# Ledger of designs, part 27: VHH binders against UPF0282 protein Pars_1056

Target 1, 306 residues: UPF0282 protein Pars_1056, of Pyrobaculum arsenaticum (a4wjr7)
Amino acid sequence: MEILPVGEESLGVRSMCLYVETRDVRILFDAGVSLAPRRFGLPPHPRELERARSVRGEIVRLAQQADIITVSHYHRDHFTPWYPSVYMATDGETYKKVYGGKKVLMKSPADLNWSQRRRHYGLAKALQEAGAKAVYADGGEWRIGGTVIRASPPLWHGPAGSKTGRVIAFAVSDGEERLVFVPDVEGPVEPEPVAFLEEVKPTVVVVGGPPTYLGWELERALQRLTEIIDIGPHTLVLAHHLLRDLAWREKIEAVLQRAEKRGVRVATYAGLLGRKDELLEAMRRDLYAAEPAAAQPAEEGIDEGD
Key: E = the ipSAE of ESMFold2; O = the ipSAE of OpenDDE; V2 = 0.75 times the mean of E and O plus 0.25 times the DockQ between their complexes.

## First folded at step 14 (VHH; framework vhh_3k1k_2)

Design x76 (from x70 with G54S; at its last look DockQ between E and O 0.01; V2 from the best seeds 0.00; counts 0 for: pae E 4.9 > 2, placed apart)
Fold by OpenDDE, look of step 14:
Formats: C-alpha cells, sequence, structure tokens
Structure x76 (fold): chain B 306 residues (1-306), chain A 121 residues (1-121)
C-alpha cells in the first residue's frame, strides 16, 4: 500500500485529501480543498490562495490516476464543487476533471442536515453530468482483487447531535496494511468511530483531530485518541481541525506521550512527506504582519462545519 | 516612546553588499512582524521583505528574492536586511516597520525614519 498526502492543514489548506494505491486499486479520498473566508477577522492571505491553487492542481492530477474517488460528507473542503470559487480554487470545469468517468463512493443523503443536503443535491447532479458512477457507500463493502474497501455506518461530525451532521469513514485492506480514513470526527469525540476502528484493527489510522482552538469536548477527544492508540496501529495520522491550532501539540501532549510509550508513530500529512508543518490558516495573522496583502477576493459564505 | 532606528545605509558599487539594521524600542518587539520598505526618488514606497514573529515565515518582493535576506534577533530587538548583489535600481531610502494584527483583524504599525542606500558606479 502506498499512501500519499495531498491536501491538509499541515500542507497549508483546509482538506483531508489522501491518495492511496494498492496492488489492485487507486483511491482518492475526499478530493476537496478550501480556505476559510475569515480567520481572526482576516480573509485568506495571498500566500494561502497560492497554496490552495497548488493543492487543487495536485488533486486534479491524482484524480486522473484514481479508479475510485470518495466523498465522506458534504462540507466544502471534502469534495470538488461544480461552480467557480476562489476559496476552493475551482472553475466551472474542475469537477469534470476530478470526477469525470470515475466511480464515486459517497455519503448517503438519508441523514444529512440542511447544508449538506443542498451540497449533496448539487454534487449528485454534477456527477451525473460528468459521467461519473455515484454509489452511496454507507455500511458498504467492495472487493477488488486482493483489496477490500469498507465504509462505516454514519458517524457524527463531532459530538452526537451536532448541527455539523454526519460523516462516513473508509477502510482499505490489501492483506498487508489496513488503512482507515476517519474524517471530521473532531477527535473523535464519540465512541462509534473507535468501535469501527476496533472492528477493522487498522495498521494506519488517519483521523480528523479535535478542534483544540475551540476548546470543545477536548477531554473526551483525548480519551478517544488514547483508545485509538491502544488498538495498536503502527501509525496514527492526526489531521484537519486539530491542525488549525498552532499550539495543538502542547494541548495533546498526553496523547503524544501515550503514543510514544506504545511505539505508535504520530504524524501529520506534512510529516508523512518529510516536510515541516505549514499551518497557514493558523498563521494568518503572522502572514499579514510580515507581508502586506494585495487585493482580496470577494467574501463567500462560511461553512462553520468545515 | 516607540522608536525604530534604521542604520547601515551607504554608497556602494553595483554587485556590492550591505547589511541594514533596525533597532526597536518602546514596544514588545517579539510580538510584531517586521517589514522592510524602500522608496526611490519619484516612486511610491514599496514593500521589500517581511518576517513573522519568531521568524517562522519570511517573504520577499520578486525583484529582491535570492539577493536579500531578512532576519531578526529578538534578544536585541533588531531586524536585519542583508542585501547582496546590489543593483542601481535598489537605490532608495529603506524603512523598517513593525506590524501586529490582533484577533479581530485590527492592525497596529510603527515606522522608522529610513536610511539611504545608493548603488552607483
Amino acid sequence: as target 1 above (306 residues)
Amino acid sequence: QVQLVESGGALVQPGGSLRLSCAASGFTFSEYGMRWYRQAPGKEREWVAGISRSGTYTSYEDSVRGRFTISRDDARNTVYLQMNSLKPEDTAVYYCAAYYYDESGTYYDYWGQGTQVTVSS
């Protein structure tokens, strides 16, 4: 199994885009990228815009190689929209380049909140126009040669009952590695994501960590991360909401110590690439302080669940 | 009282090098990003280089990239601009500025009086 980080907060954007290749299949997880329209009262710095464009280019490139593209849920940083957006680095044709002719495993619309439902509707139509084969993936399983792909049942985006809605996780097993992609569970906070991991017994876990900069349900998240470590993967990849906090390492020190004690490698997407973390959003004030911003793009709506 | 004092400006030949310094006082230097600007005769003031808090981020104008290096010493409350491979078009008054953005996006800035850099054969 080959694992390639594509877009993530440690790579300077909002994303969890991950490319995985086994002997049998090539998968692009959550082919999306976005920038927060406002952070610290500031719009994206020009350097962030540049990074978003760069990551978008990589997403498009890898999508061409992928057999399957997944959509874990319908926040803007997890899929490619059908319309132009400066914050997502798209034009009106980008979605065709990403999804055209592909098999798309995507979250069922059955339990979506209002915001995700609207995005689902738009994306479903776009996929049809692009000639993609869309499959609702919740609880499903697929075998391709020696590779097995599983989708979890619906999981909560953070705490149970959250307005951010539901997500699904994906597990890929090739007989050697078992990778589980667990987006936007904000820790996790709830036990259901951990239960899924216990069932799969992953060797590699990719998880959307807790938003420590918000201070919500942090103790629960830390407990769940400890439980994940105790499952015994050789690698735990921490991503997304957690890395929107410059002080994330200090805030989860106990988890990091547990990982070390258990011999679990903790990495960011950037770390997997042998790069330093570049938390551009979290550094937005620093970017503005160092470099004056040119003309800013028009403000778009904020998805607080991103 | 807040003060930024630039030094190091001189007359040099093309291809020469200079190191500018900006000494800060009267505010918490370590909390501010630092910038260098320059203004040539008859031209508008332009941004040249910047460095974030702790020096984790540096940026340069395209025309000076690879030739100029910005750095800071928080223990000495000083920001530097190393200028190599100087060209006549680099001739200007160079200014240092300190910038801070609060959590609401409001910024605060301080400026020096400038130091003259002249590149001529």
Scores: ipSAE 0.877, ipTM 0.964, lowest interface PAE 0.4, mean pLDDT 95
Fold by ESMFold2, look of step 14:
Structure x76 (fold): chain B 306 residues (1-306), chain A 121 residues (1-121)
Amino acid sequence: as target 1 above (306 residues)
Amino acid sequence: QVQLVESGGALVQPGGSLRLSCAASGFTFSEYGMRWYRQAPGKEREWVAGISRSGTYTSYEDSVRGRFTISRDDARNTVYLQMNSLKPEDTAVYYCAAYYYDESGTYYDYWGQGTQVTVSS
């Protein structure tokens, strides 16, 4: 199995976009990218804007190669919108280039909060216009040659009952590797994501880590990450919300030390690519101090909570 | 020149206590996290405890949790390991380490020369 990181906070943007290719199928997980409209009271720096455009270009290129594209949930850094956006690097036609003619495995709308329901309806119509074949993936399974794709039931986006709603995870097995893509569980903190991983027995886990930059209590997230390490993947990719904090490694030190003792590689998307982390959002104050730029107004309607 | 100097290692009976100190010089101490490691005869060096540069996050290897306490005193550029309820299995050379991750995630560390702790009856 070939694993290509596409977008993530370690690559300078808000995203979890990941490309996976087996002998039988090419999958683009969560074809989205965004930037925080405000962080530390500042809008995105020009370097962040350029990075978002670069990541969007790669998303478009890889979407052309992909057989399947996923939508784990309806936060804007996890799908390509049908409208133009500077912060998501779209021009209103981009979604056709991404989703045109593709099979799209997407989260069911049955349990969405109001904002996610609105985004789902907009995206569903855009997918129809692009000629995509969308199916609701919750709990489903797809077999393509020797490759099996499985979607989890709905999982909480953070603690149970969180207003951020629910997401689905995806597992891909090709006979030798078993990768599980677990977006936006913010740790996880709930037991259900770990239970799904225990069923799959993954060799590679890609998980949205705890949002340490929000001053959140970490004990449950650290426990869950320890449980994931004990399942025994060879690689644990810690992604997304965790990487909005320059001090993230210090805050999860015990997890990193346990992974080392157990022989589990811990990586960011940048680390998988052999690159240094570029946590541009977390560095936004430093970016403006080193490379001053005129602030621009935030884009109307952008969801800063993702 | 970065220098880390451990002290406080001794021969102690099981159930006893020791306090290890590690004095640091040659760098801005408050910018570094600190760790203790140990290496028993014939074994690989293992992590024991860590404390963040701010002092607000501490962590421990399972076998020492509840018995050992890491702390730091930035005014004295010193990290401590309070070791209670010592067992023969705690016998090792104890090393102090300073660590730092830069903005790109590149890892740097510095090591002391170690202090011997022996727990025997």
Scores: ipSAE 0.293, ipTM 0.721, lowest interface PAE 4.9, mean pLDDT 91
ESMFold2 (binder alone), look of step 14: mean pLDDT 88; pTM 0.880

Design x77 (from x70 with T106K; at its last look DockQ between E and O 0.93; V2 from the best seeds 0.83)
Fold by ESMFold2, look of step 14:
Structure x77 (fold): chain B 306 residues (1-306), chain A 121 residues (1-121)
Amino acid sequence: as target 1 above (306 residues)
Amino acid sequence: QVQLVESGGALVQPGGSLRLSCAASGFTFSEYGMRWYRQAPGKEREWVAGISRGGTYTSYEDSVRGRFTISRDDARNTVYLQMNSLKPEDTAVYYCAAYYYDESGKYYDYWGQGTQVTVSS
């Protein structure tokens, strides 16, 4: 199994895009990238814009190689929009290059909040126009040769009842490795993502960590991460919301110590690539202080809720 | 009592090297990004290079990339600009500046008085 990190906060953008290849199938998980339209009162720095364009280029290239593309939920950093956007580095044709002719495993809209339902509606129309073969994936299973792909039932995006809604996780097994992609569970904080992981018994876990940059109570998330470590994957990738905070290692030090004791490698996407973390959003004030930037108008429809 | 004092400006031949220093006092140097600017006669002041607090991010104007290196020593409250492969086009007064952005996006800046660099055969 080949695992290729594509986009993430450690790579300078909002994303969890991951490319996975087995002997039988090539999967691009959550083909999205975005930038925070406002952080510390500032719009994205030019270096963030350059990074978003670079990551978008890789997303497009790898999507063309992929057999299957996933949409775990309908937040803009998890799919490619059908319209041009500076912050998502798209033009009006990008979605066709990403989704054209592809099988798309996507979250069912049946239990979405209003904002995700609206985005689902737009994406579903765009997928039809691109000639994609879209399938609602919740709870499903697909076998391609010796590879098995599973989608979880709906999971909470954060605490149960959260206004952020529901997501699905994906597991892929090729007989030797079992990878689980668990986006935007914010830790997790609820037991259900851990229960899914216990059932799969993964060798690699990729999980959207707690949003420590928001100042939320971490006790439940740290407990859940400890439970994941105790399942015994050889690698735990802590991704996404966690990496919007420059002090993230410090805030989860107990989890890191448990992982070391248990022999579990903890990595970011940058770490998997042998690179240093480049948390450009969390560093936005530092970028502005070192390098002047011309003021740019905010994109229409700024959404601080992600 | 905020003060930024540049030094190291000199007359040098094309292809030569020079190191500029900027000594800071009167503020918490380690919390500020530091920049070098330059102004040639008859031209606007232009940004040359910058370094974030902690030195974790550096950046350069295109015409100096690969020739100039910015660095900082927080123990000495000093930022440096190592200038190699100097060209006559690098002739200017060089200014250091300190920049801080707060949580609301407001910035605060301090400026030195400059040091003259002249590259001439």
Scores: ipSAE 0.728, ipTM 0.925, lowest interface PAE 1.2, mean pLDDT 92
Fold by OpenDDE, look of step 15:
Structure x77 (fold): chain B 306 residues (1-306), chain A 121 residues (1-121)
Amino acid sequence: as target 1 above (306 residues)
Amino acid sequence: QVQLVESGGALVQPGGSLRLSCAASGFTFSEYGMRWYRQAPGKEREWVAGISRGGTYTSYEDSVRGRFTISRDDARNTVYLQMNSLKPEDTAVYYCAAYYYDESGKYYDYWGQGTQVTVSS
């Protein structure tokens, strides 16, 4: 199994885009990238915009190679929209380049909140136009050669009942490695993601960590992360909301110590690439302080608070 | 009282090197990003380089990239600009500036009086 980080907060953007290749299949997980319209009252810095464009280019490149593209849920940083966006580095044709003719495993619309439902509707239509084959993936399983892909049941985006809605995780097994991609569970906070991991018994876990910069449900998240470590993967990849905090390492020190004690490698997307973390959003004030930037007009759209 | 004092400006030949220093006082230096600007005769002041708090981010104007290096010493409340491979077009008064953005996006800035750099054969 080859695992390639594509887009993530440690790589300077809002994303969890991950490319996985086995002997049998190539999968691009959550082919999206976005920038926070406002952080610390500031719009994206030009350096962030540049990074978004770069990541988008990589997404498009890898999408051409991918057999399957997944959509874990319908936040803007997890899929490619059908409309132009500066903050998502898309034009009116980008979604065709990403999804055109592809098999798409995507979250069922059955339990979506209003915001995700709206985005689902738009994306579903766009996928049809692009000639993509979309399948609702919740609880599903697929075998391709010696590779097995499994989707979780619906999981909570953070705490149960959250307005952020539901997500699904994906497991990929090729007989050597078992990777589980667990997006936007904010820790996890709830036990259901951990239960899914216990069932799959992963060798590699990729998880959307807790938003420590918000201070919400941190104790529960830390407990769940400890439980994940105790499952015994050789690698735990921490991503997304956690990496929107410059002080994330200090805030989860107990988890890191547990991992070390258990012999679990903890890495960021950047770390997997042998790079230093570049938390550009979290550094937005620092970017502006060092390099002057013209205020860019805010994109018209709903700040999804992702 | 807030003070930024630039030093190190001189007359040098093309291809030469200079190191500028800016000593800060009267504010929490470590919390501020630092910038170098320059103003040539008859031209507008332009940004040259910047360094964030802690030095985690550095950036340069395109014309100076690869030749200039910005650095800081928080223990000495000083920011530096190492200038190598100097060209006549680098001739200007160089200014040091401190910038801070609060959590609401409001910024505060302080400026030095500048130091003259002249590159001539």
Scores: ipSAE 0.894, ipTM 0.969, lowest interface PAE 0.4, mean pLDDT 95
ESMFold2 (binder alone), look of step 14: mean pLDDT 89; pTM 0.889
OpenDDE, look of step 14: ipSAE 0.893; ipTM 0.969
ESMFold2, look of step 15: ipSAE 0.684; ipTM 0.913
ESMFold2 (binder alone), look of step 15: mean pLDDT 89; pTM 0.890

Design xS (from x70 with R53S Y57S Y101S Y107S; at its last look DockQ between E and O 0.01; V2 from the best seeds 0.00; counts 0 for: pae E 15.8 > 2, placed apart)
Fold by OpenDDE, look of step 14:
Structure xS (fold): chain B 306 residues (1-306), chain A 121 residues (1-121)
Amino acid sequence: as target 1 above (306 residues)
Amino acid sequence: QVQLVESGGALVQPGGSLRLSCAASGFTFSEYGMRWYRQAPGKEREWVAGISSGGTSTSYEDSVRGRFTISRDDARNTVYLQMNSLKPEDTAVYYCAAYYSDESGTSYDYWGQGTQVTVSS
């Protein structure tokens, strides 16, 4: 199994885009990228815009190679929209380049909140137009050669009952590695994501960590991360909300110590690439302090805390 | 009272080097990003270089990248601009500026009076 980080907060954007290749299949997880319209009261810095464009280019490139593309849920940083957006680095044709002719495993609309429902509707139409084969993936399983792909039942985006809605996780097994992609569970906070991991018994876990910069449900998240470590993967990849905090490492020190004690590698997307973390959003004030922006970009949409 | 005082400006030959200094007082220097600007005769003031609070981030205008280096000494409340390989096009009044933006997005700007840099054979 080959694992390639594509877009993530440690790579300077809001994303969890991950490319995985086995002997049998090539999968692009959550082919999306976005920038927060406002952070610290500031719009995206030009450096962030440039990074978004760069990551978008890589997403498009890898999408061409992928057999399957997944959509874990319908926040803007997890799929490619059908309309132009500066903050998502798209034009009116980008979605065709990403999804055209592909098999798309996507979250069922059955339990979506209003915002995700709206985005689902738009994306479903776009996929049809692009000639994609859309499959609602919740609780499903697929075998391709020696590779097995599983989707979790619906999970909460953070705490149970959260307005952010539901997500699904994906597991990929090729007989050697078992990778589980667990997006936007904000820790996790709830036990259901951990239960899924216990069932799969992963060797590699990719998880959307807790938003420590918000200070919400941190103790619960830390406990769940400890439980994940105790499952015994050789690698734990921490991503997304956690890395919107410059001080994330010190805030989860107990988890990091547990990982070390158990012999679990903890990595960021950037770390997997042998790169230094570039938390551009978290550094937005520093970016403006060093380099003034020529013009404030117009706001595109509302920051929903995706 | 807030004060920024630039120094180090001089007449130099092409290919020469200068080091500008800006001494700050009247505010918490370490919390502010520091910037250098320049204004040539008949031209608008333009950004040259910047350094964030704590010095974790630096940026440069394309025309000076690789030639100029911005740095800061918080213990001395001073920001520097090392200018190497100077060109006639670098001739301008150079200004030091302090910048801060709070969590609400409110910004604060302070400016010096400038120092003259002249590059001529």
Scores: ipSAE 0.298, ipTM 0.725, lowest interface PAE 1.7, mean pLDDT 93
Fold by ESMFold2, look of step 14:
Structure xS (fold): chain B 306 residues (1-306), chain A 121 residues (1-121)
Amino acid sequence: as target 1 above (306 residues)
Amino acid sequence: QVQLVESGGALVQPGGSLRLSCAASGFTFSEYGMRWYRQAPGKEREWVAGISSGGTSTSYEDSVRGRFTISRDDARNTVYLQMNSLKPEDTAVYYCAAYYSDESGTSYDYWGQGTQVTVSS
């Protein structure tokens, strides 16, 4: 199994895009990238804009190699929009390059909140226009040669009932490695993501961590992360919301200590690549202080449906 | 108390022009991207045009490119859609929307109630 991190906060953008290749299939998880339109009262810094363009280029390149692309849920950093966007580094043709002719495993709209339902509507039309073969994946299973792909039932994006809605996770097994991609569960906080992981018994877990930068109560997330460590993967990748906080390691120190005791490697996407974390959004004030830039009007959040 | 109020919808002959306005209140207008959508009877709502929070970038759905122009006046908290060379296929209720993502990753969108545009002989 080859695992290639593509986009994440440790790589300077909002994303969880991950490329996974087995002997039988190439999968691009959540082909999205975005930038916070405001952080600390500031728009994206030019260095963030350049990084988003670079990550988008990699997403496009890898999508062309992929057999399957996923959409775990309908937040802008998890799919490629059909419209031009400076902050998502797209033009009007990008979605065709990403999704054209691809099999797309995507979250069912049946239990979406209003905001995600509008984005689903727009993306579904774009996928049809691009000639993609879209399948609602919730709870499904696909076997391709010796590789098995599974999608979880709907999971909460954070605490149960949250306005952020629901997501699905994906598991990929090639007979030796079992990777589970668990986006935007914010820890997790709820037990259902852990239950899915216990069923799969993964060797690698990629999970959207808690949003420590919001001053959010961490007790439940820390407990769930210890439960994940106790399942015994060899690698736990802590991703996404967690990495919007420069002090993230300190805030989850207990989890890191348990992982060390249990022989579980904890990594970011940057760490998997042997690189230092580059938390550009969290550093936005520092970026402007070191490299002043004029405030620029920005193309922001222009998308079909939202 | 956020409000987006569209106006300017009317009945017009094919080939005619209309200017839609959307007056905004209850939020910091200059920080939001603004968009127009439309929904024809029996069809799904579709994006028509968008303009960035700074007004330097605009985008259009293919069928309206070259005929419609989106603009904004931040001093008046208003976004406009100038619609030229109108066709029967442009008949729809037109909605304005405002879009912003906060630092938590939560997307804010606000919608108007719509204004009817009818293009008919």
Scores: ipSAE 0.000, ipTM 0.132, lowest interface PAE 15.8, mean pLDDT 86
ESMFold2 (binder alone), look of step 14: mean pLDDT 85; pTM 0.844

## First folded at step 15 (VHH; framework vhh_3k1k_2)

Design x78 (from x77 with E61A; at its last fold request DockQ between E and O 0.98; V2 from the best seeds 0.87)
Fold by OpenDDE, fold request of step 16:
Structure x78 (fold): chain B 306 residues (1-306), chain A 121 residues (1-121)
Amino acid sequence: as target 1 above (306 residues)
Amino acid sequence: QVQLVESGGALVQPGGSLRLSCAASGFTFSEYGMRWYRQAPGKEREWVAGISRGGTYTSYADSVRGRFTISRDDARNTVYLQMNSLKPEDTAVYYCAAYYYDESGKYYDYWGQGTQVTVSS
């Protein structure tokens, strides 16, 4: 199994885009990238815009190679929109380059909240226009050669009943590695993601960590992360909301110590690439302090903790 | 009470090198990003380089990238600009500035009086 980080907070954008290749199949997880319209009262810095464009280019490149593209849920940083957006680095044709002719495994619309429902509706039409074959993935399983792909049941984006809605996780097994992609569970907070991991018994876990900069449900999230470590993957990849906090390492020190004790490698997307973390959003004030920036156009949209 | 004092400006030949220093006092230097600006005769002031607090981020104008290096020493409350491969077009008054953005996006800035750099054969 080849694992290639594509976009993530440690790579300077809002994303969890991950490319996975087995002997049988090439999968691009959550082919999206976005920038927070406001952080610390500031719009994206030009350097963030540049990074978003770079990441978008890589997404498009890898999408051309991918057999399957997934959409775990319908937040802006997890799929490619059908319309032009500066903060998502798209034009009116980008979605065709990403999804055109591809098999798309996507979250079922059955339990979507209002915001995700709206985005789903638009994306579903766009996928059809692009000639993509879309499948609602919740609880599904697919075998391709020696590779098995499994989607979780609906999980909560953070705490149960949250306004951010539901997500699904994906597991990929090739007989050697078992990778589980667990987006935006914010820790997790709830036990259901952990239960799914316990069923799969992953060797690699990629998880959307807790938003420590908000301080919400942190104790529960840390407990769940500890439980994930105790499952015994050789690698735990921490991503997304967690890395929107410059002080994330200090805030989860107990988890890191547990990982060390258990011999679990903890990595960021950047770390997997042998790069230093570049938390550009979290560094937004620093970017502005160091480099002058012109006012950026306002991007419409509600930040619902994407 | 707040003060930024630039030094190191001089007359040098093309291809030469200079190191500018900016000594800060009267504020918490380590919390501020630092910038170098320059203003040539008859031209507008332009940003040259910047460094974030802790030095985790550095950035340069295209015109100086690869030739200039910005650095800081928080223990000495000083920011530096190493200028190599100097060109006549680098001739300007160079200014040091400190910038801080609070959590609401409001910013505070302080400026030095500048130091003259002249590149001429």
Scores: ipSAE 0.903, ipTM 0.972, lowest interface PAE 0.4, mean pLDDT 95
Fold by ESMFold2, fold request of step 16:
Structure x78 (fold): chain B 306 residues (1-306), chain A 121 residues (1-121)
Amino acid sequence: as target 1 above (306 residues)
Amino acid sequence: QVQLVESGGALVQPGGSLRLSCAASGFTFSEYGMRWYRQAPGKEREWVAGISRGGTYTSYADSVRGRFTISRDDARNTVYLQMNSLKPEDTAVYYCAAYYYDESGKYYDYWGQGTQVTVSS
């Protein structure tokens, strides 16, 4: 199994895009990238815009190689929009290059809030126009040669009942490795993501970590991460919301210590690539202080809740 | 009292090298990003290079990328600009500046008085 990180906060953008290849199938998880329209009172820095364009280029390239593309939920950093956007680095044709002719495993719309329902509607229409084969994946299973792909039932994006809604996770087994992609569970906080992981018994876990940059209480998230470590993957990738905070390592120190004692490697996407973390959003004030930026018009239609 | 003092400006031949220093006092240097600007006769002042607090991010104007290197020594409250492969168009007064952005996006800046660099045969 080949695992290629594509986009994440450690690579300078909002994303969890991950490329996975087995002998039987090539999967691009959550082909999205975005930038926070406002952080520390500032719009994205030109350096962040450059990075988003670079990551979008890689997403397009890898999507063309992929057999299957996923949409875990309908937040704009997890799919490619059908409209031009500076902060998501798209033009009106990008979605065709990403989704054209592809099988798309996507979250069912049955439990979407209003804003996600609108985004689902637009994406579903765009997928049809691009000739994609969309399948609602919740709880499903697919066998391709020796590779098994499994989708979880809906999991809360944060605490149960959260306005952010629900996501689905994906497990991929090629007989030697079992990777589970668990986006945007914000820790996790709820027990259900851990229960899914206990059922799969993964060798690699990629999980959306707690949003420590918001200053929230971490007790439940730290407990869940401890439980994930105790399942015994050889690698735990802590991703996404966690990496919007420059001080993330200190805030989860106990989790890192337990992982070390249990022989579990903890990595970011940058770490998997042998690169240093470049947390550009968290560094936005530092970027502005070092490099002047011309005022940029705000890009409307992107909510910070994505 | 805040002070930024540039030094190291000189007359050099094309292709030569020069290192500028900027010594800072009167503020918490380690909390600020540092920048070099330059102003040639008859032209607007332009940004040349910058370095974030902690030195974790550096950036350069296209006209100097690959030839100039910015660095900082927080123990000595000093920022440097190493200039290699100098060209006549690098002739300018070079200024250092310190920038801080607060959590609401408001910025504060301090400026030095400049040091003259002249690249000529």
Scores: ipSAE 0.765, ipTM 0.935, lowest interface PAE 0.9, mean pLDDT 92
ESMFold2, look of step 15: ipSAE 0.760; ipTM 0.934
ESMFold2 (binder alone), look of step 15: mean pLDDT 88; pTM 0.884
OpenDDE, look of step 15: ipSAE 0.896; ipTM 0.969
ESMFold2, fold request of step 16: ipSAE 0.730, 0.740; ipTM 0.927, 0.930
ESMFold2 (binder alone), fold request of step 16: mean pLDDT 89, 89, 89; pTM 0.891, 0.893, 0.894
OpenDDE, fold request of step 16: ipSAE 0.901, 0.902; ipTM 0.972, 0.973

